# Ledger of designs, part 10: VH-VL binders against Lactate racemization regulatory protein (larR)

Target 1, 221 residues: Lactate racemization regulatory protein (larR), of Lactiplantibacillus plantarum (f9uss8)
Amino acid sequence: MVLTDIEYLLSYLEAHHVPTIKKKRHTYLTYHGLAEHYTYVLKDGIIKNSIILQDGREYNLSYIAKPDVISLLRDEVSRSTDQPFNVRIESEYATFYQVNRVAFWKYVNSTPELQNYVKNYYRKKLSENILRLQRMVMNGKKGAICAFIYSLVDLFGRKVNEGILIDFVVTNDDIAGFCGISSRSSVNRMLKELRTDGVITVKNHKFIIQDVSYLLDQIAN

## First folded at step 4 (VH-VL)

Design s23 (from f3 with heavy chain Y101F Y102W; framework fv_ebronucimab)
Fold by ESMFold2-Fast, scan of step 4:
Structure s23 (fold): chain C 221 residues (1-221), chain A 122 residues (1-122), chain B 111 residues (1-111)
Amino acid sequence: as target 1 above (221 residues)
Amino acid sequence: EVQLVESGGGLVQPGRSLRLSCAASGFTFDDYAMNWVRQAPGKGLEWVSGISWNSGSISYADSVQGRFTISRDNGKNSLYLQMNSLRAEDTALYFCAKDEFWEYGSGYFDYWGQGTMVTVSS
Amino acid sequence: QSELTQPRSVSGSPGQSVTISCTGTSSDVGGYNYVHWYQQHPGKAPKLLISEVSNRPSGVPDRFSGSKSGNTASLTISGLQAEDEADYYCSSYTSSSTYYVFGTGTDVTVL
C-alpha cells in the first residue's frame, strides 16, 4: 500500500513542478565529459549509457528501460562537474525530469525517503558493477557475449513457445560496444556459434534464447 | 567461387504475376540471409525483400508489401520472389544478393547476381 | 522511407581525390555504424566497396576509404583512375520496415 522508492521520487518531482524534456530516438541527452548542471530522471522510454575510450571506440555501459535516475556519480555541492556518460535515446521518444543538481541534493538531504532511495541506488549500482566486472574478467569474449545476452532477460525478456524473446532490437554494433569487442566480425562469428549450438535464434530481428542453461554455464560464478 | 544466378524475368502485363529464381553455389547457402534488390532503368538501387537463413525473419519494402512473397529452399540452394499484381513501377532489373550474416538488416551484401530484367508494360 | 542523399555527380582528374557524401538521419546513418558503399560499372551488378563505415574488403585498393561524422558518411577515392568511372551507392541500416535504405547514387566521372 506504499510507493516504491522510484515511485516516491517521481511523485516528489511532479509535486515540486520539476520540468520535463522529451528527446527523439538516437539523439543525445548529454555527452561524456560535458559540463552540466542537471540530474536527469528517466520518466519514460529506453536509453543507453556509453563512454568514448582513448582510441575513439564507444564502450556501452547499460540500457535503462525503467524509470530511474540516470546517474548519481557527481557531487552534491560543486558548481560544475563533467557528465560521466553519453546518454542516447533508444526508444522512439524518452522523457526526463531535468533537475538542477544542487536542488536535487537539497531535496534528498531534506527527505528521509529520498535518502533511502539514494542509499539503495548506490548499493544496487555497486553490486551490479562488481558482478559485471567479475563476469567480464573471467569469461573471455564469448562468455562476455553470453553474459550480456542473459542480462537482457530482465530488461526485455518475454516467454514465447520457442524460448525467451528479447523484445528489443539489439544490433551487433551494440553487442560489440557492450562486450568491449573491437570487431563486428568477431561478434558475428560468435553469434553464429551460439545459433549453430541451438542456444539462440532470431525472429523478426529480435533474439530468442532457446537454451538459458547454456548461457548460465558460460558465465563465471 | 561464389555464384548467384537469377532467372524468371520477362515482359508481363500489369496485374499479372511472375516468379523469379536465384540459384546459389560456392557457399553454405543455409548459413546466410538472402535479399532481393531492384534497379529501374537509369535509376538507383531499391531493397525489395529479405529472408533469414531459416525463413524465421521475412520483410518487404512498403512498395511491394502484400504483393510480393520471398521464399527459399535450402535443400536446392535456391531463393525465390513471387511477384503478384504487378505494376508499371515494378519494371526493373532484379538482383539476388547474399548477406554477410545469417540474419538480414544490418549486414552488407558481399555477393550479387547479374540480375534478371522484369518489364511490366501494357 | 526517404532515400539517403548523395550528390548527383562528382568529377576529377586522374591522380586527384574526390569525396562523395551520404546524408541521412539519426535513425539510419547517424544511429548505427552500418553504412556500406557499392560500386556499379555500366551494365554490371553492384560490387561491395566499403563495409561498416570504413572497412575495406579483400581486393579493394586502399585508395578507397570511408568515414562518418554525425548524420553524414563519406567515401573518398584518392589517386583517381579511369576505372573508377562508375556509379557509387551508399546504404544504411534502419529499424523501419525497409531495413536497408540506399542512397540516391553518385556518378563519378574521370576527366
Scores: ipSAE 0.283, ipTM 0.715, lowest interface PAE 4.1, mean pLDDT 86

Design s26 (from f3 with heavy chain S57D; framework fv_ebronucimab)
Fold by ESMFold2-Fast, scan of step 4:
Structure s26 (fold): chain C 221 residues (1-221), chain A 122 residues (1-122), chain B 111 residues (1-111)
Amino acid sequence: as target 1 above (221 residues)
Amino acid sequence: EVQLVESGGGLVQPGRSLRLSCAASGFTFDDYAMNWVRQAPGKGLEWVSGISWNSGDISYADSVQGRFTISRDNGKNSLYLQMNSLRAEDTALYFCAKDEYYEYGSGYFDYWGQGTMVTVSS
Amino acid sequence: QSELTQPRSVSGSPGQSVTISCTGTSSDVGGYNYVHWYQQHPGKAPKLLISEVSNRPSGVPDRFSGSKSGNTASLTISGLQAEDEADYYCSSYTSSSTYYVFGTGTDVTVL
């Protein structure tokens, strides 16, 4: 193949005239528990996956900032299954291919390249989730925040003169939701400590990581 | 030159409402958290309410919770405080204060307005 | 709920030094280096004097200095001058709420 796995998938969907849907910032593409007939593929934009806990608190699971399938946790054969996550748009707009779920799995089952994509997708998602769980259980609140900020390097990191710019605005509420911290006050305090210690700075509401080694030292394997 | 100019204060009867405004200039308003701080005549400073750069985080002092609403309009460089169910104890000079950070709570107030007087009489 | 404790007043003569204490708990002053000091002249708005325990903003004279030991932060005014006559307030971050906690205030009189 000349194309990457995701480039192949996008080209395949376009060649089969799969319709797209466009959603605006802070609207929801779908909700946890909603019955749905579609598999969504992010074409452009940034989204956040979350669940709502029984106490009403939002628990954030991941950002997706590059084209990819949103979720493959739904049964490939059943006519209807519930959506596993809330999906909220975080960029100004996001565009998705909206693929009938049964048709999507027929495409996968008839195409070796798509079968390989799905196999690699599950492996990648399992690895990412195990690492996230490990960091949350082992590191306490400050370590969880440090691990989360470091994880943003892969998604949004760009080298600048002052350090590594995280080229995306992340709110204290989002950080609290990703780290399982119930208080915005605790998040604000810990971020201020990191700024005071010269670990991070903030420019135009975006983090610049000045001391990557400090973040790594706060993270248990 | 950073300027914060409050307006909307005045004499009001208990149980009534007032809306305070703060016009900001000389800095990028939407990069910073904003706060309302009050001072009763002859008394000390009391934090009333704070709002983050994008209105995503908002908090109130217990004494005003459920009665006051803070808001901002970044397109107009303006901060507001809607005060409902006013009490004699709300009589104070109300200051608009700029946080040094995009979130409120742990920072300091690097600039203050001159204040607007709210008098709640019986 | 609770305010940070400051002396009601301190007095000194021109050229002398005065120190104002600001006492809290391990959940505010004692736990973090987020203690700030504000100066307020009669009929005027407060002005930032010291940030983050000991940092002096541009335009604030060297005569003003801050420090912290345990649960008590201190503001020291050396070479006291007539224009230093004002009210002084400390403030601190607190882990017990999202509020800014202010001190009770100290009236500085230049004799």
Scores: ipSAE 0.296, ipTM 0.692, lowest interface PAE 3.2, mean pLDDT 87

Design s29 (from f3 with heavy chain W53Y; framework fv_ebronucimab)
Fold by ESMFold2-Fast, scan of step 4:
Structure s29 (fold): chain C 221 residues (1-221), chain A 122 residues (1-122), chain B 111 residues (1-111)
Amino acid sequence: as target 1 above (221 residues)
Amino acid sequence: EVQLVESGGGLVQPGRSLRLSCAASGFTFDDYAMNWVRQAPGKGLEWVSGISYNSGSISYADSVQGRFTISRDNGKNSLYLQMNSLRAEDTALYFCAKDEYYEYGSGYFDYWGQGTMVTVSS
Amino acid sequence: QSELTQPRSVSGSPGQSVTISCTGTSSDVGGYNYVHWYQQHPGKAPKLLISEVSNRPSGVPDRFSGSKSGNTASLTISGLQAEDEADYYCSSYTSSSTYYVFGTGTDVTVL
């Protein structure tokens, strides 16, 4: 392909002057359950998808750090018009195309290349979620944390003299939310074990992975 | 049980320097981030500076950036604040505060020292 | 300045309840559950009273409780006692260079 499917979609949205919205760090683009007629496409920035549990805790689903459609769970034939996730901005700013949902799906349904993109999107997201669930369930809380930290390598990893820098600040509460751990103090205890074992260190609030093999061993099935 | 004892405060003229010290006991000092927090007479609390367990993360409030330097000596269980180019607005009681975690930022301060008074006046 | 807004003073009689608000923005109080409360008696260091919106440290009486709604966190003191006369400060995480933002402080007077 000359353009990736997402690059093709982005060029179409830009050429047709689709409105954009710009949001600052730690504000919300949209909320789980909000009734609105938009499909959002990330143009620039980093976001976090989450839901709020009944006890007020946030369960974190994914980071999106590259241009992509935020969610394809809603379509023109879906009974639900509500947004499936909270979308919080994690970079200093994030910019989104705000596309009418019905118009988006009409365009997809008339374009074979975008139909292929949608199929690949669902396969990728389903595979990622199954793997994440498997690693969290099979490897206990420490294994879940190790799997989560390792997943950050693909999104934010950069090689440095000390190891692999995760070039993004992740809070203990965010880790708890991604790993289904009930308290940040439990996360802190397990991170202390990783530091003591020489697996990770911290510089400028960011993790440096010193022993990648250890993380992989902890998440082996 | 846990104790933090500050020292090094006093009366100093504008433009001069002071070095504050905090002696820690009753916990594993090198497992926790440490902070300096100040309180001007009759005013509220202001975070001044933080340092991680290994000195790998260091930050300052905008009001002191470039003038103050935080450091720690884990072998001596001690935290320091080197204050240069002091201004009248730096007059405050300076508290040493222990973070709940190895990194400062999101955590709370579970233990505080009694504070050491710094008065910047001509 | 970026301080969290608290009332200057709150007063009550012994046995009554008082509530102290702490109002910020979506980038601090509203964005995170990293809201902490400190109690400071005259001439003393601050002491942690409530952590993470509503958690009580060991030794803090049940009559102290915390909550949060939107951009406002609240500290409630039920069964007010003379020993509760103190300054109360909220603090919140912020991802900016300040990292910790404190409230303006509230003086609690027991009449």
Scores: ipSAE 0.443, ipTM 0.753, lowest interface PAE 2.9, mean pLDDT 87

Design s43 (from f3 with light chain S91A S92A Y93W T94D S95D S97L T98S Y99G; framework fv_ebronucimab)
Fold by ESMFold2-Fast, scan of step 4:
Structure s43 (fold): chain C 221 residues (1-221), chain A 122 residues (1-122), chain B 111 residues (1-111)
Amino acid sequence: as target 1 above (221 residues)
Amino acid sequence: EVQLVESGGGLVQPGRSLRLSCAASGFTFDDYAMNWVRQAPGKGLEWVSGISWNSGSISYADSVQGRFTISRDNGKNSLYLQMNSLRAEDTALYFCAKDEYYEYGSGYFDYWGQGTMVTVSS
Amino acid sequence: QSELTQPRSVSGSPGQSVTISCTGTSSDVGGYNYVHWYQQHPGKAPKLLISEVSNRPSGVPDRFSGSKSGNTASLTISGLQAEDEADYYCAAWDDSLSGYVFGTGTDVTVL
């Protein structure tokens, strides 16, 4: 993770007059399996990457809440689809640079700073995916929920008098999708147990983590 | 004082559509999940549909899936049930019920309206 | 659609105790302590009587109590009174159906 690299990328895209597209909350930028000739770079907003499983359930992969490339997998391996994920807008609006795929890789290949960004991007994403796999495989349902809530500290965490505020509204359907839990209402029941045990509280529909050590004790790592 | 007032019921022919409304007052409507529950004449209670505080989560009973649509308008403190392709077995008193929580699925229904009668008959 | 199994009716005299069972599966009654009981007088809307197996809302007499063992929840009415004559429904969320299920209902008659 190098801040200069992403700042360089955004400045580069702006200087080259790359067009932007703006989308509103709960609309989709792209769908898994849709043919697409663009690489998207988040300029502003919050998005969620997901896939729809064969049984119709949504499996959520990540939130992206800071400027970054949404995915480089499609461009690196041309196999099944051009778009590897569904991309849904989670903030009121999100704005993206819409970069022609061939032009994007031409920019990267001609620019050492962008090559460095891509190397750091893959390293970061590989690390994040390994941690997600550990969460899903090793912790059971309650442990997966605890691990997921703790993971939100990095993206949305703010210290407040009562504990750590997760400054984003996360729905039970989203939690179910991140944790591989088939029932949204199983999530609600487990969250209510965490609230009853004093592990979390809810204020303005946002979580406040009151007992961080409990969450860490539930995580296999 | 919490009030839930249903409206929109009536006599309709099979295959037709009807829209029910529930007007809520006396509580912060957008802090709670809402539910529709029905009761056929002389029969028991059947949960129909639930919707979370922000419409982010919605669920239906199998008997109405694909035919009914639940929605809410938080600016108007109102809950709706759009009923399409009505069948004789949909004949029931339809209750609006407030969840005790902002998400449905674990909570109890702490307040109920008086219901609106839907009769599907030729 | 699965319903939770309740006896059709129970009866008693004033001052006696009656118990109503509510039997489900591990995906509803047995899975969590989120079983609720509703009382319905003729021509009236249901009213919450017991929440989360055994909790009484304000205004509900302590004569009403709830418990759960495995896949069966029970509502007990001690010191039965004439105004207890009503239909009683248990309810729980069913994970396999992704929906609430109500019991078949029990008619309580006070002799």
Scores: ipSAE 0.035, ipTM 0.586, lowest interface PAE 6.4, mean pLDDT 85

Design s44 (from f3 with light chain S91Q T94D S97L T98S Y99G Y100S; framework fv_ebronucimab)
Fold by ESMFold2-Fast, scan of step 4:
Structure s44 (fold): chain C 221 residues (1-221), chain A 122 residues (1-122), chain B 111 residues (1-111)
Amino acid sequence: as target 1 above (221 residues)
Amino acid sequence: EVQLVESGGGLVQPGRSLRLSCAASGFTFDDYAMNWVRQAPGKGLEWVSGISWNSGSISYADSVQGRFTISRDNGKNSLYLQMNSLRAEDTALYFCAKDEYYEYGSGYFDYWGQGTMVTVSS
Amino acid sequence: QSELTQPRSVSGSPGQSVTISCTGTSSDVGGYNYVHWYQQHPGKAPKLLISEVSNRPSGVPDRFSGSKSGNTASLTISGLQAEDEADYYCQSYDSSLSGSVFGTGTDVTVL
C-alpha cells in the first residue's frame, strides 16, 4: 500500500489532472537556454539531456529511462531562468507531465512525500554528476569509454547467453559526447581495441559486454 | 591504396535473380561496416542495404526488403548482394561503399567502387 | 523512408558563391550531426566532400563548407570554379530504420 516516492509523484499528478504531452523519437522537449515556466516529469519513455558547446559539439549529460523529474535546477524566484538542458526523445515516443513551475513547488511544499522525493532526487543527481565528472577528467582515454559503457548496465542491461546485452542503441557520436572526446574516429579506434580484446561485441547495433571485470579494472586505473 | 571493385552485374529478365560481389583491398575489411548504394540512370543515389563489421547487424531499404540479401566474407575481404525477384525498378548502377564506422547507418562513406550495372528488362 | 529534399539545380558564375540546402525531419537531419555531402562528376563514383555537417576531409578545398540549422543542412561553395560543376548529394542517418538516407541531389552548373 505504500507507494515509492516516484509512484506517489505520478499518482499526485494524475489526481490533480496535470496535462501530458507526447513527443516522438529525436524531437526535442526543451532546449538549453529556452525561456519556459514548466517543470517536466517523464511518465514513459527514454530521453537524453545535453548541452551544445560554443563550437557546436553536443556534450551529453545523462539518459533517463525511468519515470522522474527532468530537472529541478530552476527555482520559482528567478522568472528569467532558462531551461538548463536540451531534452531529446530517444524512445519511439515519450510522455511527460507538463507542470507549471510555481504550481510544482506549491505541490512539493504542501506534501511530505513530495519533499522526500525532492531530497532523494538531489542526492541521486549529485551522485550521477560525480560519475559524469569522472568521465570528463578521462577525456580521450579508454577508461572514459569503459566507465560510460559500464554505466549503461543499470539503465539497459539484460543478461544473455553471450554476456550482458545493453538493450539500447548508443551511437559513437553519443559516446564521444558523453566522454568529452572530440573525434568519432578516436571512439571507433578504442571500441575496436575492446572488441579485439574480447571485452565487448556488437549485435543489432547494441553492445554485449563479455568481460565486465575488464571495464571495472579500467575505471579503477 | 583502398580499392572496392564490384562485379556480377548484367542484363536479367524480370522475376529472375542476380548476385553482386565487391572485392575490397587496402584496409582491414572486418573493422568496418559495408553498404550497397544504387543509382538508376539519370536519377539520384538510393541506399539499398548495410551490414556491420561482424554481420551482427543487417538492414534494407523498404523497396528491396524481402527480396535482397546482403552478406560478407571477412576471410575473403568480400561483400555480396543476392538480388531475388528482380523488377524493372531495380535497374541501376550498384555501388559498394565503405563505411567509416563498424556499424552502418550514421557514418559517412569514405570510399566507393565504380559500380556494376544491373539492367532488368524483357 | 523518404529522400531528403534538395533543390534540383543551382547555378553561378566563376568566383561566386552558391548554397545547396538539404531538408529532412527530426528523425534524420534534425536529430543528429550525421549529415554528409558527396560530389559526383558524370560517369564517376561519388566522392566524400563534407562529413558530420562541417568537417572537410584531407584534400578537399576550404571553398567547401557545411552548416546545419534545425532540420536543414547547407553546403556552401565559395569561389566557384569550373571543376565544381557536378551533382551534389546530402546523406543523413535515418533513425527509424537504423540506416542511411540520401537527398534528391542537386546539379550545380558553372555558367
Scores: ipSAE 0.000, ipTM 0.527, lowest interface PAE 10.9, mean pLDDT 84

Design s48 (from f3 with light chain T94A S95G S97N; framework fv_ebronucimab)
Fold by ESMFold2-Fast, scan of step 4:
Structure s48 (fold): chain C 221 residues (1-221), chain A 122 residues (1-122), chain B 111 residues (1-111)
Amino acid sequence: as target 1 above (221 residues)
Amino acid sequence: EVQLVESGGGLVQPGRSLRLSCAASGFTFDDYAMNWVRQAPGKGLEWVSGISWNSGSISYADSVQGRFTISRDNGKNSLYLQMNSLRAEDTALYFCAKDEYYEYGSGYFDYWGQGTMVTVSS
Amino acid sequence: QSELTQPRSVSGSPGQSVTISCTGTSSDVGGYNYVHWYQQHPGKAPKLLISEVSNRPSGVPDRFSGSKSGNTASLTISGLQAEDEADYYCSSYAGSNTYYVFGTGTDVTVL
């Protein structure tokens, strides 16, 4: 049997009897700024990372829908390092390995497979952030919404007769938070334009992308 | 002027069926989700069912799932609720409510009809 | 929770201030800013009073205000008037498959 990097990590944590915790929909695993001694690894479920901006608005950073480490931004030696994100559960339940932070980095430093996972993790996160900045910073609000919807294809996309189904319910508040838009009504207006133009439709509260090339054109330009 | 006018209520025996209608005017009906909300005499509000602008999303409260069917006819600006296997517990004033959004769920009901009374009794 | 908790009744004299609480869980009131308030006079349909925690629709007097802290939303009526005598209901979005959850309702009596 050949394991992926993440499968290796999960097997390693299980073999070392790392405890798990289970959290219910819309509860928080942790908060931005909370002093904590843990690194969390998603075992099952879907979560959303966010921060609170200086003006009190929530800015959404990412969904994580497959097993992965939630964040590796905290260093391996600092005992005063705060959590970088709010982490909210978006599935009915989510299960996490709760790993002592110092112990986690000891595992990594002792295991070539985990060192490889960490290097690939940082490269992937840096690449994802660069793509997000390229799409959202270079485009206006409508471009940001188009870029966000397109980004959901990789996480939740399934081909159906009508187009590409995004098999996850995304609220207008979440879209506003991902796109840095201060008002849900602005999101509503732009989504109405996309529906009217035949770019997207909605079925069972989930988006169906009918015109993928339109979304890509809005991002690329 | 937005108007929602419900009809089709009445006295009905347990186990039988009724069909409620809601006639909408004063707004672009096919741009908005529509909902049915009920209120038993002297009791609070209970959401019954919702339907999106294009009928692509439909949901029911657990209490009516499998017995009630919501539908809409955008060409006639009309919303319907087919109620089968009626029970005494279904006795209530049934309101037609317009969502502020094309999907139901997170939004508010900006306009309500006056309601139609359904009484389920032998 | 299948229903949000409100006090059964609240009373005050004209000119006083009254507050109605609406308590849910982190999966509804605490998880979203989709809390709405409706006013219902006897024999009438409900009317939207406050949307999205604190927004007043056109035509709603400034003396009505909304707020939220944690899992509890609140409606405050300042300068209570005779016409405020009505039932008040909160509602909240509660996620996929549990869309609208209404409060138990509060009867406001102007003494």
Scores: ipSAE 0.042, ipTM 0.651, lowest interface PAE 7.4, mean pLDDT 86

Design s49 (from f3 with light chain S91G S92T Y93W T94D S97L T98S Y99A; framework fv_ebronucimab)
Fold by ESMFold2-Fast, scan of step 4:
Structure s49 (fold): chain C 221 residues (1-221), chain A 122 residues (1-122), chain B 111 residues (1-111)
Amino acid sequence: as target 1 above (221 residues)
Amino acid sequence: EVQLVESGGGLVQPGRSLRLSCAASGFTFDDYAMNWVRQAPGKGLEWVSGISWNSGSISYADSVQGRFTISRDNGKNSLYLQMNSLRAEDTALYFCAKDEYYEYGSGYFDYWGQGTMVTVSS
Amino acid sequence: QSELTQPRSVSGSPGQSVTISCTGTSSDVGGYNYVHWYQQHPGKAPKLLISEVSNRPSGVPDRFSGSKSGNTASLTISGLQAEDEADYYCGTWDSSLSAYVFGTGTDVTVL
């Protein structure tokens, strides 16, 4: 059987007895600028990556809800130990492989399958970032919110009788941070409009998307 | 609009137990995390415990771990703190504080009750 | 357990500015923009004054402002008024302790 790139990486880490750590909800695995010589790989759970902008505002970059490397922005040559993102646990628990950074890159450099994983990782992340920038810049705040909600379908979507359940609680503050919106009340107003128009509803604090076509129509072509 | 009302405080002897309650109104109680924060007379604020919207996540300060139990009843819009094996050092005004978020920790406390006084002495 | 370090007191005259520092570590103040400030008048409950380093809730005068640099957050009160005389606390989550931590508190006196 052919493993996906990430499945190959996980099997490699297990075979080499890489230690794991377990963190509970709303604690931090690491911080932007923290001096650590580790590369982290999510084994299980949900996390949120964020950065602090120059004006001091938080900007949320991504949820990661499936096994993946958290970041490959630091190379094997530089001796910088600083982490590029704040990483907060969003599930009840999350488990990570904690890999020495130099050892990680030695594994990659000696293993063709891991080199392939890294190439595909960068390509995927670049494509995702370009798409996010396109949607955010071109469609304004309402388009950004619609694009964000639609992006949750891939991570947390589950078909139910009423539509697509987003099986994860997302707060208005998280939405504001993902969309670059400074006002929580603006997020609330736009979400109320979507509910009033029958585009989404809320059940047990989770979104149900009732009109997927509307969300897609609000996103850049 | 938003109101938090604590009750259950009083004078109690060392080694005994007390149960504090906080009645919440003016917001959808089960959408938010709740916290207990205490303040000894003339001293600063000390976080005691937090509980998520659905009781799925609970945490305690080291000073109370194993002695205090936080709980909530979403059907009654109420938060509780069961305090066992009380010590003189637990003497404080106990505040109920609403988190702005469904989980405790990273959020801020946007509303506070007026507090209920617990005095542990013989 | 652990506390964020604040000056015990600061003082100023009406119309002056005062700044209160809140110093922690990379596991609390330095780790994320989740430093909050609370104002407590004598005999009253604390009230949220500043959230997430620099956000002012509705009803808080714009003479209150917040900022952060590295492991130190700061609250600045410009145009000091008599009603600003109170205790001020910073607070944040400490990931190494798995606990919310408050600052030691600062007594602001308006002379």
Scores: ipSAE 0.000, ipTM 0.464, lowest interface PAE 12.8, mean pLDDT 83

